# VH-VL binders against q8ixk2r445to577: the designs that were tried, part 76

Target 1, 133 residues: q8ixk2r445to577
Amino acid sequence: FFGMLQNKGLTDYCFDYNPPDENQIVGHQVILYLCHGMGQNQFFEYTSQKEIRYNTHQPEGCIAVEAGMDTLIMHLCEETAPENQKFILQEDGSLFHEQSKKCVQAARKESSDSFVPLLRDCTNSDHQKWFFK
Key: E = the ipSAE of ESMFold2; O = the ipSAE of OpenDDE; V2 = 0.75 times the mean of E and O plus 0.25 times the DockQ between their complexes.

## First folded at step 3 (VH-VL)

Design ca12 (framework fv_recaticimab)
Fold by ESMFold2-Fast, scan of step 3:
Parts: structure tokens; C-alpha cells; sequence
Structure ca12 (fold): chain C 133 residues (1-133), chain A 119 residues (1-119), chain B 112 residues (1-112)
């Protein structure tokens, strides 16, 4: 799958990567923003290695969750996907992070009214259901 | 001006550990990945791994994963590489090198730290 | 595991000569979406750290003399020195960054 990765519960929101400096593509948090499809910020590829790839920049970025963290951040893609970069997109739309055994959920960012994807215990919530547009 | 300054030469016995430091200046330390590359006498360059100074995330080459630890201290803009259970074939010059944010090519290198492992 | 192979291992040349060094990768370093080759070239003098010469296969690093040029695409790359100067006698390395960094074994450029 390639496209905008949209949330079923927050129906207007998509995965978005908008680093403050386009020359420093890694290390920043992935956010959720209103789906618009303009520019490059909202286009991701789900690969056969279970990566969520930001392939509009080189070297390519791959979404990862570092040990002990619940935020999704942009790392450099690796030749073989490491465990912290593997997400299983299930038939029901759940996005399961293999290493942590948790699911990606649309959630409000702590310090504002903006939204971010976070790791949470897996539930049957629509806020944990994702699909490519 | 951008500089990477490494700690001085080390002589170690087999089985010991060595910890090399790399102090960065002239740029925002957390904005660039720091890699470690070694070179045995008369040999070519061998990549060991990297650290993201912002997050602390590390990736090690398979040959070193069981013996290397890379860390950093953002308060003093310094990266560290510790190699344990040293063998004579670990005798090499060890370099820290910064990657350009647009690709993993090395635009600035430390001066190198010579590590000699002998009995 | 991308393997980088350089040729020749060493060569002897005179000041003023045109020198070419070849680098081959075990798989393509060309990314089709941006049409860039993930290859760099370095110069290393005895007792010194490597110095970046070329990145993206053909882009010259700031301050590098224009007698140095990089060319090639995919799996075959060349570093050319159009008119060799005394300070150019060194070992040259290619490096891929399409995946985790790997280097060629080096080409030693010696005085004839």
C-alpha cells in the first residue's frame, strides 16, 4: 500500500511528517494532521518488510518506536527492517507494533490540542484502526 | 568551525575494554548522526555503527554488536565508543565521523584514536 | 551486505597524468524515485583521517579542486583526476550509503 494513512476514528486525520528542517529528516515525531494530500508530508508506503516508509526523501525514513517510548519517530530505513520498525497492518485495520506488542492509536498530544499516533494497549477502538487512502 | 576532537592513544591488554571519546563543536550536536569507523594498520576502512545523539538510538554492525557500546552526553557534545573483550586484531585507528543530514556520507572526521592491543 | 570492489588496488602515475579509479557495487546504488546514486569518494593521506571528495556519485565537496570528478551510475562508478598534482598521491576509497555504510578496499596512488 502507498498513500495517505488515515484514522478510522479521527476520520479527518492522517499520518503526517513535517520536520522543522527538510535537511534533517530523522529524529522528529510523526504527527496527525487534517488529510489534504498536498505536498509530500502525508504520503507513506507500507512495505513487504512491515515498514511504514517515508519515501519522498532520501535517505528514506522509516517510522520506529524506541524501547520504552510510546511515540512514533522517524529513523533511517535499514536494509533489513529492525524489530522497532515493524508494524503489522491487520485485516481489521489495527497497526500492531511487533516489538512492544502494542497498537498505534490516534491520541491528543499532551501539551496541546493537536493529535499524534501513540503506542497503547490493543483494543477494538476505531482510534486504533488505520487504512490507506 | 566544525571540529571533532578525539581522546588520545590507548595501549590495552587482551581482554580489556577501551572507551574512546569524540567531542563535537561548531554545530548543533543533536542534529547529525555520529558514526564510528576503524582502520587496522595498512588496511581499509570498516564501519562499526552509529548513534543518533538526539534520541540515543544506536545501530551496530553485526561484527561488533556483542562487544561495542555507543553513548553520548549532550551537555558536553561528546560521543563515546566502548569496545570490550579486546583482541590483538582490534589494533586499529578508531575514527568518529559525522554524517550529512541528507545521506550517510561523512563530511567531517575526528583525527583518529590509535588503540594498540598487545600482551 | 553491499560489497564494494575497487580497481586497481594500486597504480603508479606521474604529475600531469590523467588518472581513473573504478568502483563496483554488488547491487545498484541508484534510487529510482530521486534518480540519485548513493556513493561517495574519499582521499586519505598517510597518518591522516579520510577527506570527503565527492558525494551523490558526482557532486564535488566544497573546497575540492575541480580536477577531481565523479561519474557513473547503478553499479559502476569512476573517480577521475584530470591532471595529477603532487598533493594527490594518496589512497582513495569509495563508499556506498544506499544501506549501512560499506567501503571499497582502497586504491593506492603512488609516484611513478
Amino acid sequence: as target 1 above (133 residues)
Amino acid sequence: QVQLVQSGAEVKKPGASVKVSCKASGYTFTDYYMHWVRQAPGQGLEWMGYINPNSGYTKYHQNFKDRVTMTRDTSISTAYMELSRLRSDDTAVYYCARTHYRGSYFDYWGQGTTVTVSS
Amino acid sequence: DIVMSQSPSSLSASVGDRVTITCKSSQSLLYSSNNKNYLAWYQQKPGKSPKLLIYWASTRESGVPDRFSGSGSGTDFTLTISSLQPEDFATYYCQQYYSYPTFGQGTKLEIK
Scores: ipSAE 0.007, ipTM 0.559, lowest interface PAE 11.7, mean pLDDT 86

Design ca13 (framework fv_recaticimab)
Fold by ESMFold2-Fast, scan of step 3:
Order: sequence, then structure tokens, then C-alpha cells
Structure ca13 (fold): chain C 133 residues (1-133), chain A 120 residues (1-120), chain B 112 residues (1-112)
Amino acid sequence: as target 1 above (133 residues)
Amino acid sequence: QVQLVQSGAEVKKPGASVKVSCKASGYTFTDYYMHWVRQAPGQGLEWMGYINPNSGYTKYHQNFKDRVTMTRDTSISTAYMELSRLRSDDTAVYYCARGTYRYGPAFDIWGQGTTVTVSS
Amino acid sequence: DIVMSQSPSSLSASVGDRVTITCKSSQSLLYSSNNKNYLAWYQQKPGKSPKLLIYWASTRESGVPDRFSGSGSGTDFTLTISSLQPEDFATYYCQQYYSYPTFGQGTKLEIK
């Protein structure tokens, strides 16, 4: 799968990577932004290693969750995907982070002024359902 | 040269529909969303919606979603905006505008505009 | 919808003047996670299409003269023209793209 990763509950919002410095893409939080599908900041690839890749740079960026955190951060992809970079896109649309046993949810971070994907306990909420467009 | 060329001015009766075209050239048509923005005489700019030319997906502003239809024809790199059940207050210049892939919907290229006049 | 308010609605100035136009949003346009303000500025001359001047509140579009600059963050933004030229007499609009696009009502820059 590749394309825009869109939320079922927060309709019209997609995974978006738009770092503070366009020349330094690593270490910043993935956001949710209005789905436009125009080019690199919303184009992601779901790989056979269960990575979510941002594919505009060499080496490519891969979404990760650092230990003890609930935010999705852009890291460098590795030849063998580490466990913190693996997400299982399930048949019901949930995006399951197996290392943490949690699901990716569209939410406002506490005290945040934006929508972001966060790890939360898995529920049947449409805010935890994702699909590629 | 990147440009958007729109169809000519239209005069319509109340209750009619109008279909405006926007032909893209100088870039890959399917790589950028096409937005529609209108401007009533002496007034500001009002966003109406967009179409993804690759997928055909559309999003309309709530004020227009029961009367507007946006389509495209990739074989001729042309986007269309049809507005139905026209009222006198739909008199405006209608623009197509290209959203950028880096800036979100900041519009870097605009069509020349199509004047639509709705009068009895 | 996010409401955009511009001030003043019109302004009279002379060639060579420094001009500032203000734009205020009903909510913050700053994404805290990337520290970017989702705000653009446009110039529109009579009978012509709008032209993009500034995006990300302060980044000048390619080909736009350096006398144009944008500043501000959160809810309060300004467009500055450091030395007004004859071709700069136009209407200026701010636009947010934090959510679905909305525009300010415009500021008409007139010859004094």
C-alpha cells in the first residue's frame, strides 16, 4: 500500500510530515493535516516489514514510537526494521503497534493546538481506523 | 510555463446551472490538487472546494456542497466546476487555483478567472 | 470556519513609504509540533487573479521582490512593504490554511 493514510473518524485528515526544517527531517512529530495528497508530505508507503515510510529522502524516513512515549516520530529507516517502527494494519482498519500493544488514534495532544496521531489503548472507535487512499 | 486557462464569461438566468472549465499546462496535471475560489463584486475571496485530479476525490465547503460538482478529465488536463440552481448572489468571478505539494492549500498558480453573471 | 480579520480595510500611501498590513485569526495558526504558521499573503490588482507573495507566514514566494516581508505568529500577522513602488498599489489578502482555507476581507492600498 502507498498513498495518503486517512482517518475514518476524523474524516479529511491524513498523516502528514512537515518538519520545522525541511533539510532536517529526523526527530520531529508526525501530524494530522487536511488530506490533500499533493506530494511528499502526505505520501507514505506501508512495507512488507510493517513500516510506514516517508519515501522522499535517502535514507528513507520511517515512523517510530520511542519507548515510554505516545507520539509518532520520524526516524531513519534501517535495513532490518526495529520493533519500534513496526505497525500492523489490521483488517478492521486499526493500526496496531505491537511492541506497545496500543493503537494509533487521531487526537489532539494535551495542550496541543493541532491534531496528531497518538498511541492509545485499542478501542472500536473510528478515530483508530485508518486506510490508504 | 505553468498556467491555468479558464473558459469564457457566462450569463445565466436564476435557476440555471453553469459549468466552468480550467485547463492546466506546463506541469503534471495529476500531481496537484485543483481548488476553486470565487469573488463576488467588491468582495473578498471565498473557497469553494477542491478535487484531487488523480483519484477524483472531492471536498466541498458546506455552503456549496448541495449545489456544486467538481470533476476532471485527465486526458485533456482539464478540471470542471459546475454550480446548479443559480441565484443572483452567485454573480462572481470564479477562479481555479493550484494547491502546492509543500505548502498545503496556499495557491501558487491561479486561472485568469471566469465571470458568471446571474440576472433575470 | 476560522475567521480572518484584516486591518485597515484601506490605506493611502505614497511611493517610497513603508506600509504595514495586519491580519488576525480567530484561533492560533501555529502547529506546535512543527512550529509553522499556516498563513499566506496574496496581492490582487484590479481585473487580475491573486498572486501568492508569502507562505508559512514569513517565507517569500520565488520571484517576489524582497521589499515584501511577512512576520508574526499564532493569531497576529503582518505584511510589510519596505519601500512602496507604483506597481504595489493593489488589494492584499491574508489566507489561513491551518484548516479549510479562509481569507481576510482584504486591505486596499491606494495612492495618496
Scores: ipSAE 0.054, ipTM 0.708, lowest interface PAE 6.0, mean pLDDT 87

Design ca14 (framework fv_recaticimab)
Fold by ESMFold2-Fast, scan of step 3:
Formats: sequence, C-alpha cells, structure tokens
Structure ca14 (fold): chain C 133 residues (1-133), chain A 120 residues (1-120), chain B 112 residues (1-112)
Amino acid sequence: as target 1 above (133 residues)
Amino acid sequence: QVQLVQSGAEVKKPGASVKVSCKASGYTFTDYYMHWVRQAPGQGLEWMGYINPNSGYTKYHQNFKDRVTMTRDTSISTAYMELSRLRSDDTAVYYCARLGYKYGSPFDYWGQGTTVTVSS
Amino acid sequence: DIVMSQSPSSLSASVGDRVTITCKSSQSLLYSSNNKNYLAWYQQKPGKSPKLLIYWASTRESGVPDRFSGSGSGTDFTLTISSLQPEDFATYYCQQYYSYPTFGQGTKLEIK
C-alpha cells in the first residue's frame, strides 16, 4: 500500500512527517495533520517487511518506536527491518507494533489542538483504526 | 523526461458529459498523486480533486462532488476525469497535475491542458 | 476553504524593473511544528500550463532564475522579480497547500 495513512476516528487527520531539514530526516517525531494530499509529508508506503516508509527514495526513512517509549520517530530504513520498525496492519485497521504488543492510536497533545500518533494498549477504538487513502 | 499528455479539445452541449485523459510517462505512475485543476477563460485556477493512482482513492472538491468522477488505468499509466451534466460555466481548460514529493512542492509537473467548450 | 487574495490584479512594467506581487490568506499558513509556510507561486504564460516557481513561501524550484524570490509568513506573502526580463511577462498565482489547494485570482504582468 502507498498513500496517506488516515485515522478512522480522527477522520480528517493523516500521518505527517516534515523534518526541519529534509537532508536530515532522522530523529524527529511523526505527527498527525489535516489530510491534504500535498507534498511529501503525508505519503507513506507499507512494505512486505511490515515497515511504514516515509518515501520510496534512497536513503529511505522508516517509522520506529524505541524501547520503553510511546512516540513514533523516524529512523533510516535498513536492508532487513529491525523489530522496532515492524507494524502489522490488521484486517480491522489496527496498526499493531509487534515488539511492544501495542497499537498506534491518534491522540491529542495535552493543552493543545495538535495531534500525534502514540503507542497505547490495544482497544477497539476508532482512534486505533488506520487506512491508506 | 516526466511528461503528462492530455487528450484533445472537446465541444459539448449542456447536459452532456466529458471525459479527459492524462497519460503519464517518465516516472512510476503509482508513486505520485494526480490532481485536476481547471481554468475558465480569463479566470484563475480552480482545484477539482485528486486520485491516488496506487489505491484508486479519490477526493473531490465540494463544488464537483455530485458531477465528477476520477479514475485511472495503471496498465497504461493514464488518469481520467469525467465531468457530467455540463453547464456553459464549465467551459474551461482542464489540467492534470502531479503532486511533487520533494520539499512539499504542490504541483511539479502539469499536463498541457484540455479545452472543453460547453455551448448550446 | 482558505481564501487567497492577490494584489494587484494586473500591473504594467518595463524590462529591468523590480516588481512585487502580494498574496494574502484568510488564515495562517504557518505550521508551528516545522515553522514552514505552506505557500507556492506559479507562473503561467499565455496558452501554457502553470509552472512551479517557489514553494515553502521562499524556496526556489530547481532551474528557476534567482531574480525570482518569495518572502512573507503567516497570512501575508510577496513574490519579487528583481530585474524583469522579456520572458517574465506572464500571469502569476499564489497557492496554499496547508489544506486542500486554493489559488489566488492571479496577477497579470504586462509590458508598459
């Protein structure tokens, strides 16, 4: 799959990645932003290795979650996907991070109207359901 | 190398439908969203919607939702925009435009345009 | 929809002149998380399709001459051509991509 990764519950919001320097794509947090289909910020590829890639050009960025953390951050993709970069897109739309046994959920930042994807215990919430557009 | 080549000019009567094609070459067709933008004579640019060529998903501007259909054929790298129930104020040049990836460039390549004239 | 307004609707200038075109949005195009303005400028010559000149309000597209520059932030933006050349007489459009795309009404740059 390739496209915008949109949330079922937070209907107008998509995965978005827009680092301050496009030549240094590693280490910043993935956010959620209004789906608009413009630019490279919202286009992701779900690969056969269960990766979520920022773009298809080399070198590629891959979404990862570090041990003990709940935020999604950008890492460089590797020839063999490490465990912290593997997400299972399930039939019900859940995006399951196998290493942590948690699901990606759309969440509002405290004291803000900003949104981010975070790892949370898996539930049947629409905020944990994702699909490519 | 990247080219978007659109179908030729069309003349239609009010109430008819028109289907404009946009053939892509020089890149992987399914890797870039294709948008449609129109321009009435002497007027500005008006966004109509887009299609994700990989999934087939479409998003239309509210002004066109009831009359526009965007499709694609990946075997020939071609996108289509069909506008039904044409009115005289649909007379315009219709463009396909590729959404660029680098630096959030909105439209990096455009088709040459297809003139659609609607008159009784 | 975010409304884009350009001024002037047309202007006359001579080769070698410095020209400034303005664009105003109905809401801020500055995204606080990355500190970027989601604003582009296009050039359209008679009978041809638009050509991307500037994105992120101030970044020139590859191959665009350095006499073209963009500036501004939030709701007020400008496109400047520092020394007009014959090939620059065209219509210029601003476009926001903060949300679904909307364009200004255009500024026609004419020979004096």
Scores: ipSAE 0.009, ipTM 0.638, lowest interface PAE 8.3, mean pLDDT 86

Design ca15 (framework fv_recaticimab)
Fold by ESMFold2-Fast, scan of step 3:
Order: C-alpha cells, then structure tokens, then sequence
Structure ca15 (fold): chain C 133 residues (1-133), chain A 120 residues (1-120), chain B 112 residues (1-112)
C-alpha cells in the first residue's frame, strides 16, 4: 500500500510530514493537513514489516511512538523494524500500534486549530479509520 | 531579523531563460516553504509555485509547469526560480515569499522583488 | 482553482474615514472541522512587496495597527480600516489558501 493516508472520519485530512530542517529530517511530529493532489509530503508507504514509511527524504523515515507518548514522531527506518515503529493496518482501516496496544486517532491539537494523529484507546470511531488514496 | 534578498533586475530577449535568486537570512531556511509569485505591470498577484527547501520537492501552477524550474541550495540558504522560453507577457516583478505551509498559509515575509523585462 | 473577486477595484477616501473592501470566493473557504476561514489580506504600496495584514480571515498579523480588521465567513469577506491614515495609501489583496494560493484582483485605495 502506498499513497496519501487519509482519515475516514476527518474525511479531508491526510497524514502530513514537513520536517523543519534538511539536517534534521527525523525527530519531528507527524501532523494532519487538508489532502492535496500532490503526494510528496503526504506520500507514505505501508510495508511488509508493518512500517509507515516516508520516502521523500533519504535515508527513509519511519513513523514511531516513543514510550509514554501519544504523538507520532518520525524516526530513521532500520533493516529490521523495532516494535515502536510497527502499526497493524486492519481491513476496517484501524491502525493498531502493537507496542502500546493503542490505535491512531485523528484529533484536534490542544490550544490550536490544527489536527494531529494521536494514540488513543481503540474504538470503532471513524476517526480511527485510515485508508490509502 | 528575517530577510529575503533577491537578485537584481534582468532584461531578456524572447526565447531566453531567466534565473532569479532569493537569499534567506534570520531564520532556519528549511523551516519554511518558499513560494514564487509574480506581478505584471499594473496587474495583480499570480502564484507560480513553491519549493520545499528541506526536501527539494516542487509544485508548479499549471500555467508554468512546462517552463518553470524551482531549486534551492541549503548551504547558502538560497532559492532559485528559472523561467524558460520567455515571452513579452512574462514581463513582471517576480517575488519570493515564505510560508509555514505549502498552500501559502499567510505569506509573512516577501523578497523585495526582481523586475524581469522581456523585449526584443 | 478558486476564483477570488474584490470590490471595488478602486476607491478614494479622506483621512479619518472608515473604509471597507470586500472579497468573494467562488467556493466556501470555511473548513467545518476546524471552523477556520482560509483567507488572508495583504497591503502593497507602490514599488514595494506585499505585506501580510490579516490571516484566518480575522487574525491580525503582529505589528499591524488595530485600525485594520477582517471579518466574514464562507464566501464573503471584508477588510475594514476604521480610521484611514495617510500611510494606508496602497492596493489591498485578498488571498485564499483553502487550495493552492489564488489572489483577488486588488483594490486600489487613494487618500485625498
């Protein structure tokens, strides 16, 4: 699977990654933004290792969640995916983070008008359903 | 102090190419998208495209896709816009402008503009 | 792409006057999920680059005098200057960022 990773509930929003620095393409939070027809900063690949890869940069970035956190952060991909970078994409569109046992949900960022993907207890909400477009 | 400083005025003949530079200072160059907007004499503003200085990714308006190339050099915090196969109606002031997002969510700083005149 | 239309194309006003400039979009710029209007206003003086005045339809950019205000929602927007000053001679542009950027044709403000 590859393409723009779009939310079923927040239907016009896609995973978006725009790191602030060429020298620091890793370590920043993944956000949600209005889906555009471009790909690139919204282009992700779901791999056989259960990774969500961002390949606009080299080396490729892999979405991860650090222990105790609920935000999705870009890390360097590894030859064998670590547990914090594994997401199980289900047929119903839920994106399950194995290490934390939580699901990725589209949510409004506190104190702002922006949206971000966050780990939350798994529910049947459309805000926790994702698909590649 | 944020500044975008553009290269000087250019006079070109029809069919030539022009390359305008935009040197950024006072902020981290790769933290903001760089957009290019032009303005023909006595006319309004026309968006041409942007470059993500971090990735090098570009998006051009349909009207310019076949003639424009946007690049950057992160080592000197400079963005470039090259327009080829110039026509007389490409005569305009060309601006670079920064934005925190690729859709131009508020252009808070602009270059001073580069006048490009295309005449025989 | 989204078409932006401004009115009037030009106007003349006296110092101290309340001035309004309108901007209409060909489709709604209000995103229901965040309740934001994706609309900005710029001031451009002769021979100078544009300057950002307002973003999110009504949020004033830092350093912009409080006599400038933006209002409206959806497809109809207004820029108001509550008490016109001599330095406000300029052309004003609205810009949408709901899609890739498009600008209105501009409103030229002449101070008597």
Amino acid sequence: as target 1 above (133 residues)
Amino acid sequence: QVQLVQSGAEVKKPGASVKVSCKASGYTFTDYYMHWVRQAPGQGLEWMGYINPNSGYTKYHQNFKDRVTMTRDTSISTAYMELSRLRSDDTAVYYCARSPHYRGTGFDYWGQGTTVTVSS
Amino acid sequence: DIVMSQSPSSLSASVGDRVTITCKSSQSLLYSSNNKNYLAWYQQKPGKSPKLLIYWASTRESGVPDRFSGSGSGTDFTLTISSLQPEDFATYYCQQYYSYPTFGQGTKLEIK
Scores: ipSAE 0.000, ipTM 0.539, lowest interface PAE 14.3, mean pLDDT 85

Design ca16 (framework fv_recaticimab; at its last look DockQ between E and O 0.08; V2 from the best seeds 0.00; counts 0 for: pae E 5.5 > 2, placed apart)
Fold by ESMFold2, look of step 5:
Structure ca16 (fold): chain C 133 residues (1-133), chain A 119 residues (1-119), chain B 112 residues (1-112)
Amino acid sequence: as target 1 above (133 residues)
Amino acid sequence: QVQLVQSGAEVKKPGASVKVSCKASGYTFTDYYMHWVRQAPGQGLEWMGYINPNSGYTKYHQNFKDRVTMTRDTSISTAYMELSRLRSDDTAVYYCARVKHYGSGFDPWGQGTTVTVSS
Amino acid sequence: DIVMSQSPSSLSASVGDRVTITCKSSQSLLYSSNNKNYLAWYQQKPGKSPKLLIYWASTRESGVPDRFSGSGSGTDFTLTISSLQPEDFATYYCQQYYSYPTFGQGTKLEIK
């Protein structure tokens, strides 16, 4: 899959990555933003290794969740995907993080009126459903 | 080098359809959304919609949704915009434009295709 | 749709002048989560395709001369040409991408 990764419950919001320093993509948080189709900062690839790749940088970025954390952050992709970078996009649209055994949910960012994807206990909420458009 | 090369100028009568092609080269066609923008003579730029060439998903501006179809042929890296039920105010230059690789905005643009609708 | 209004519609200037073109949006283009303004500027010469100059309101595209600069935030944006050159006579468009794209009506920059 390749394109904008949209949330079903938070309609017309997509994964977005736009770090403060566009030349240093590692270590910043993935956010949600209105799906506009205007920039590679909203284009992701879901790979056969179960990675969510940000392909606009060389070496490529891969979304990860560090142990004990609930935020999605950018790491460099590796030849073999590490466990913290593996997500299962299930048939029902849920996005399951294998290592933590939690699901990605659209949530309000605590310090603003903005939205972010966070790991939460898996539910049937539409805020935990995702699809590529 | 990344390039978008469009089909040649067209002259059409009201009520006809036109299909403009946009052939991409120098990049992976399916990795970038393609947008279509038109410009009537002496007028500004008007966004028409986009296609995701990977999936074929399209989004059209409200003004065109009943008359426009955007498609692609991934085997020849070509996007298409078809506008039906043409009327005289559809006379314009039609551009394809790719979403920029780094940052945002449209880069590159095709050279434009002049469509003239006259009785 | 987000309406983009440019000012002036037309202006005349001499080589070497500093010129300023403004663009106002009907809604804020600043997204607080990433602190980015979703605005671009394009240059278009007669019979040619638009050329991207500026994105994120102030980031100059590769190969665009230093005399072009973008500024502003929220609803009010400015394109400045610090020392006008003969090749800069063109029509300039602002464009928002905070949502589905819309363009300003254009500013035609003419030689005196």
Scores: ipSAE 0.135, ipTM 0.729, lowest interface PAE 5.5, mean pLDDT 88
Fold by ESMFold2-Fast, scan of step 3:
Structure ca16 (fold): chain C 133 residues (1-133), chain A 119 residues (1-119), chain B 112 residues (1-112)
Amino acid sequence: as target 1 above (133 residues)
Amino acid sequence: QVQLVQSGAEVKKPGASVKVSCKASGYTFTDYYMHWVRQAPGQGLEWMGYINPNSGYTKYHQNFKDRVTMTRDTSISTAYMELSRLRSDDTAVYYCARVKHYGSGFDPWGQGTTVTVSS
Amino acid sequence: DIVMSQSPSSLSASVGDRVTITCKSSQSLLYSSNNKNYLAWYQQKPGKSPKLLIYWASTRESGVPDRFSGSGSGTDFTLTISSLQPEDFATYYCQQYYSYPTFGQGTKLEIK
């Protein structure tokens, strides 16, 4: 799959990675933003290694969740995907983070009008359903 | 070099349809969203919509969604924009434009296709 | 739709002049999470397609001369040409991408 990764419940919002400095992409949080399609910051690839790759940068970035955290952050991709970078896109649209055994959910950032993808206990919520568009 | 080359000028009667093509070269066609923007004579730029060339997914501005269809043919790296039920006020230059690789905005743009609707 | 308003609609200037074009949005284009303004500036010469000059309100596109600069935040933005050259006579457009794209009506820069 290749494209904008859109949420079913939070309609018209997509994964977005737009770090403050385009030359330093590692360590910043992935956000959700209106799917306006105005830049490759909204373009991701889901790979056969179960990675969500940010293909607009070289070297390529891969979404990861650090131990004990619930936020999705950008790491550098490795030749063999580490467990913290593996997400299983399930048939129902759930995005399951293998290492933590939690699902990616669209959520409002605390005390903000901003939205972010966060790890949460898996439910059947539409806010946990994702599709490439 | 990265280029978008559009089809030639069209003259149409009110009520007809027009289909404009945009051929991409110099990059992987399926890796970048393609937008369509038009410009009426002496007027500003008006966004019409976009297509994901990989999936075929489209998003249209509500002013056009009843009359516009955006498609692509990945085998020849070409995007299409078809506008039906043409009116005189659809007379414009129609552009395809790719989203920029780093940052944001449109870069490159096609050279434009002039569509004249008159009777 | 976010409405973009440019001022002036036209401007006459001479080579070497400092030129300022303004753009106002109907709502803030500043996104707090990344501290970026979702605004771009384009140059369009007669018979040509638009050319991207500036994105993120103040980031100059590669290859664009340093006499072009963008400034502003929130709802008020400015494009400045510090020393006008003959090739700069064109129409300039601001564009927001905070929502689905909308453009200002354009500012035509004419030779005096």
Scores: ipSAE 0.188, ipTM 0.771, lowest interface PAE 4.1, mean pLDDT 89
Fold by OpenDDE, second read of step 4:
Structure ca16 (fold): chain C 133 residues (1-133), chain A 119 residues (1-119), chain B 112 residues (1-112)
Amino acid sequence: as target 1 above (133 residues)
Amino acid sequence: QVQLVQSGAEVKKPGASVKVSCKASGYTFTDYYMHWVRQAPGQGLEWMGYINPNSGYTKYHQNFKDRVTMTRDTSISTAYMELSRLRSDDTAVYYCARVKHYGSGFDPWGQGTTVTVSS
Amino acid sequence: DIVMSQSPSSLSASVGDRVTITCKSSQSLLYSSNNKNYLAWYQQKPGKSPKLLIYWASTRESGVPDRFSGSGSGTDFTLTISSLQPEDFATYYCQQYYSYPTFGQGTKLEIK
């Protein structure tokens, strides 16, 4: 699966990554932005290694969750996907992070009008449902 | 064995277009990016861009963005590089080379395709 | 673009000599999470395609003789040929793949 990764509950919002420096794509937070399908910021891939790859750069970036955090941060992909980069996109649309045992939820960033994907306890909320478009 | 076989030498007039092919064998075509690198006579290596054969996504160096088009046909494990509005300084050997998704050295390389642009 | 500065541009040596080529990157090629340097070395002979020698800064590609070694980390890298053989006279290039690929300008190794 590849393309825009769109949230069901937060209508018309997609995974978005726009690093300030194309020569340094790691270490920044993945956000949510209106789905537009233009450029390279919203193109992702769910791989057989259970990675969510930032599919518009080489070396490719892979979304990771760092220890003690609930945000999605861009790392570099590796030959063997590390545990903190493994997700399960389930049939019901939930995106499950294996290491934390939490689900990715579309949420409003505190003290901001912006939105971000965050790890939360798994629920039946449409804000935790995702699909590729 | 893993190999990349490119199309034959080309001679073009200024303003014309050239399309070079690169056929892959011995490995899963979609598992590796295909990069294109050129080398002018007596000069170094210049990266032109790459294509992800799985998704079809391309990234071009800014020096070529308006003139280069990279495509692929997964059914025959072949990548293509088309360069338009040719000029004399486009005379070079053009190489395709594979790279893994997670990043590594270029290996293998195609044998190269000589493109000569002259009036 | 990450700029790769290679030195020297040319070098004359004799069979049996120890040869060293250096490469400097405009930014670090070290990824802290896996502690790998995204740097490769290539050999190119006249009329031939480049050949991968070293990747991850210090890992020899399969089939590459032991006399070739890569070292360095961060922004400074070195390719060493411990005892030069007749077939080693060629042009060598460093290349970073931490981001969109860029090459050093090359080092032509000639027979003295």
Scores: ipSAE 0.827, ipTM 0.927, lowest interface PAE 0.6, mean pLDDT 95
ESMFold2 (binder alone), look of step 5: mean pLDDT 93; pTM 0.945
OpenDDE, look of step 5: ipSAE 0.785; ipTM 0.921

Design ca17 (framework fv_recaticimab)
Fold by ESMFold2-Fast, scan of step 3:
Structure ca17 (fold): chain C 133 residues (1-133), chain A 120 residues (1-120), chain B 112 residues (1-112)
Amino acid sequence: as target 1 above (133 residues)
Amino acid sequence: QVQLVQSGAEVKKPGASVKVSCKASGYTFTDYYMHWVRQAPGQGLEWMGYINPNSGYTKYHQNFKDRVTMTRDTSISTAYMELSRLRSDDTAVYYCARYGHKYSPAFDIWGQGTTVTVSS
Amino acid sequence: DIVMSQSPSSLSASVGDRVTITCKSSQSLLYSSNNKNYLAWYQQKPGKSPKLLIYWASTRESGVPDRFSGSGSGTDFTLTISSLQPEDFATYYCQQYYSYPTFGQGTKLEIK
């Protein structure tokens, strides 16, 4: 899969990565933003290693969640994907984070009108269902 | 060399359809969205829509939804834009443009343009 | 659609002049989470396709001369050419990519 990773519940929102410093592409939080038909910051690849790769910006990044955290952050991809970078895209559209045993959910960021993907207990909510366009 | 090469000029009668091609080279065709933008004589730029060359997913501006179809052929790295039920005010130069470069979602590479003239 | 308005519609200048073109958006193009303005500037010469000059309101595209600069934030943006050269006579467009793309009407830079 390669494309915009869109939320079923927040129908117009997609994974978006646009760090404030293009020379330091890793270490920042992945956000959700309107799926505006302009794909580069919203282009992700789901790989056979169960990675969500950001490969239209350099250096190539992989989405990860640090132990004990619930936010998705951009890390450098590794030759062998570490457990914190593995997400199972299930047939129903859920993104299951293997290391934490939680699902990615579209949520409003505290103290902001911004939306972000966060790890939450898995439910059958449309806010936890994702698909590539 | 990254390049977008478009098909040649077309002259059509009102009510006809036109299909413009845009051939990409010098990069991985499926990695970048392809947008279509037109420009009527003496006028500004008007966005028409895009296609995701990997999935085939399309999004069209409301003004064109009823008449435009965007497709692609990944085997020859070519995108197509077909506009039906042509009117005189569809006379314009039609551009394909690659969406995004390394650091922003700006249109970094443009085709040379295809002039479409609709005349009775 | 986000409406983009440029001023002036045309401008006459001489080689060596400093020229300023303005662009206004109907809503803020500043995204608070990344502090970036989703605005680009393009140059179009007669019979040619547009060429990207500036992105993120103020970042110059590789290969673009340093006499071109972009500034502004939110709803008000400016393109400045510090010392106009003969090859700079063209039409300039601002474009937002905060939502589906929309362009300003263009500013035609003419020789005096």
Scores: ipSAE 0.009, ipTM 0.652, lowest interface PAE 8.4, mean pLDDT 86

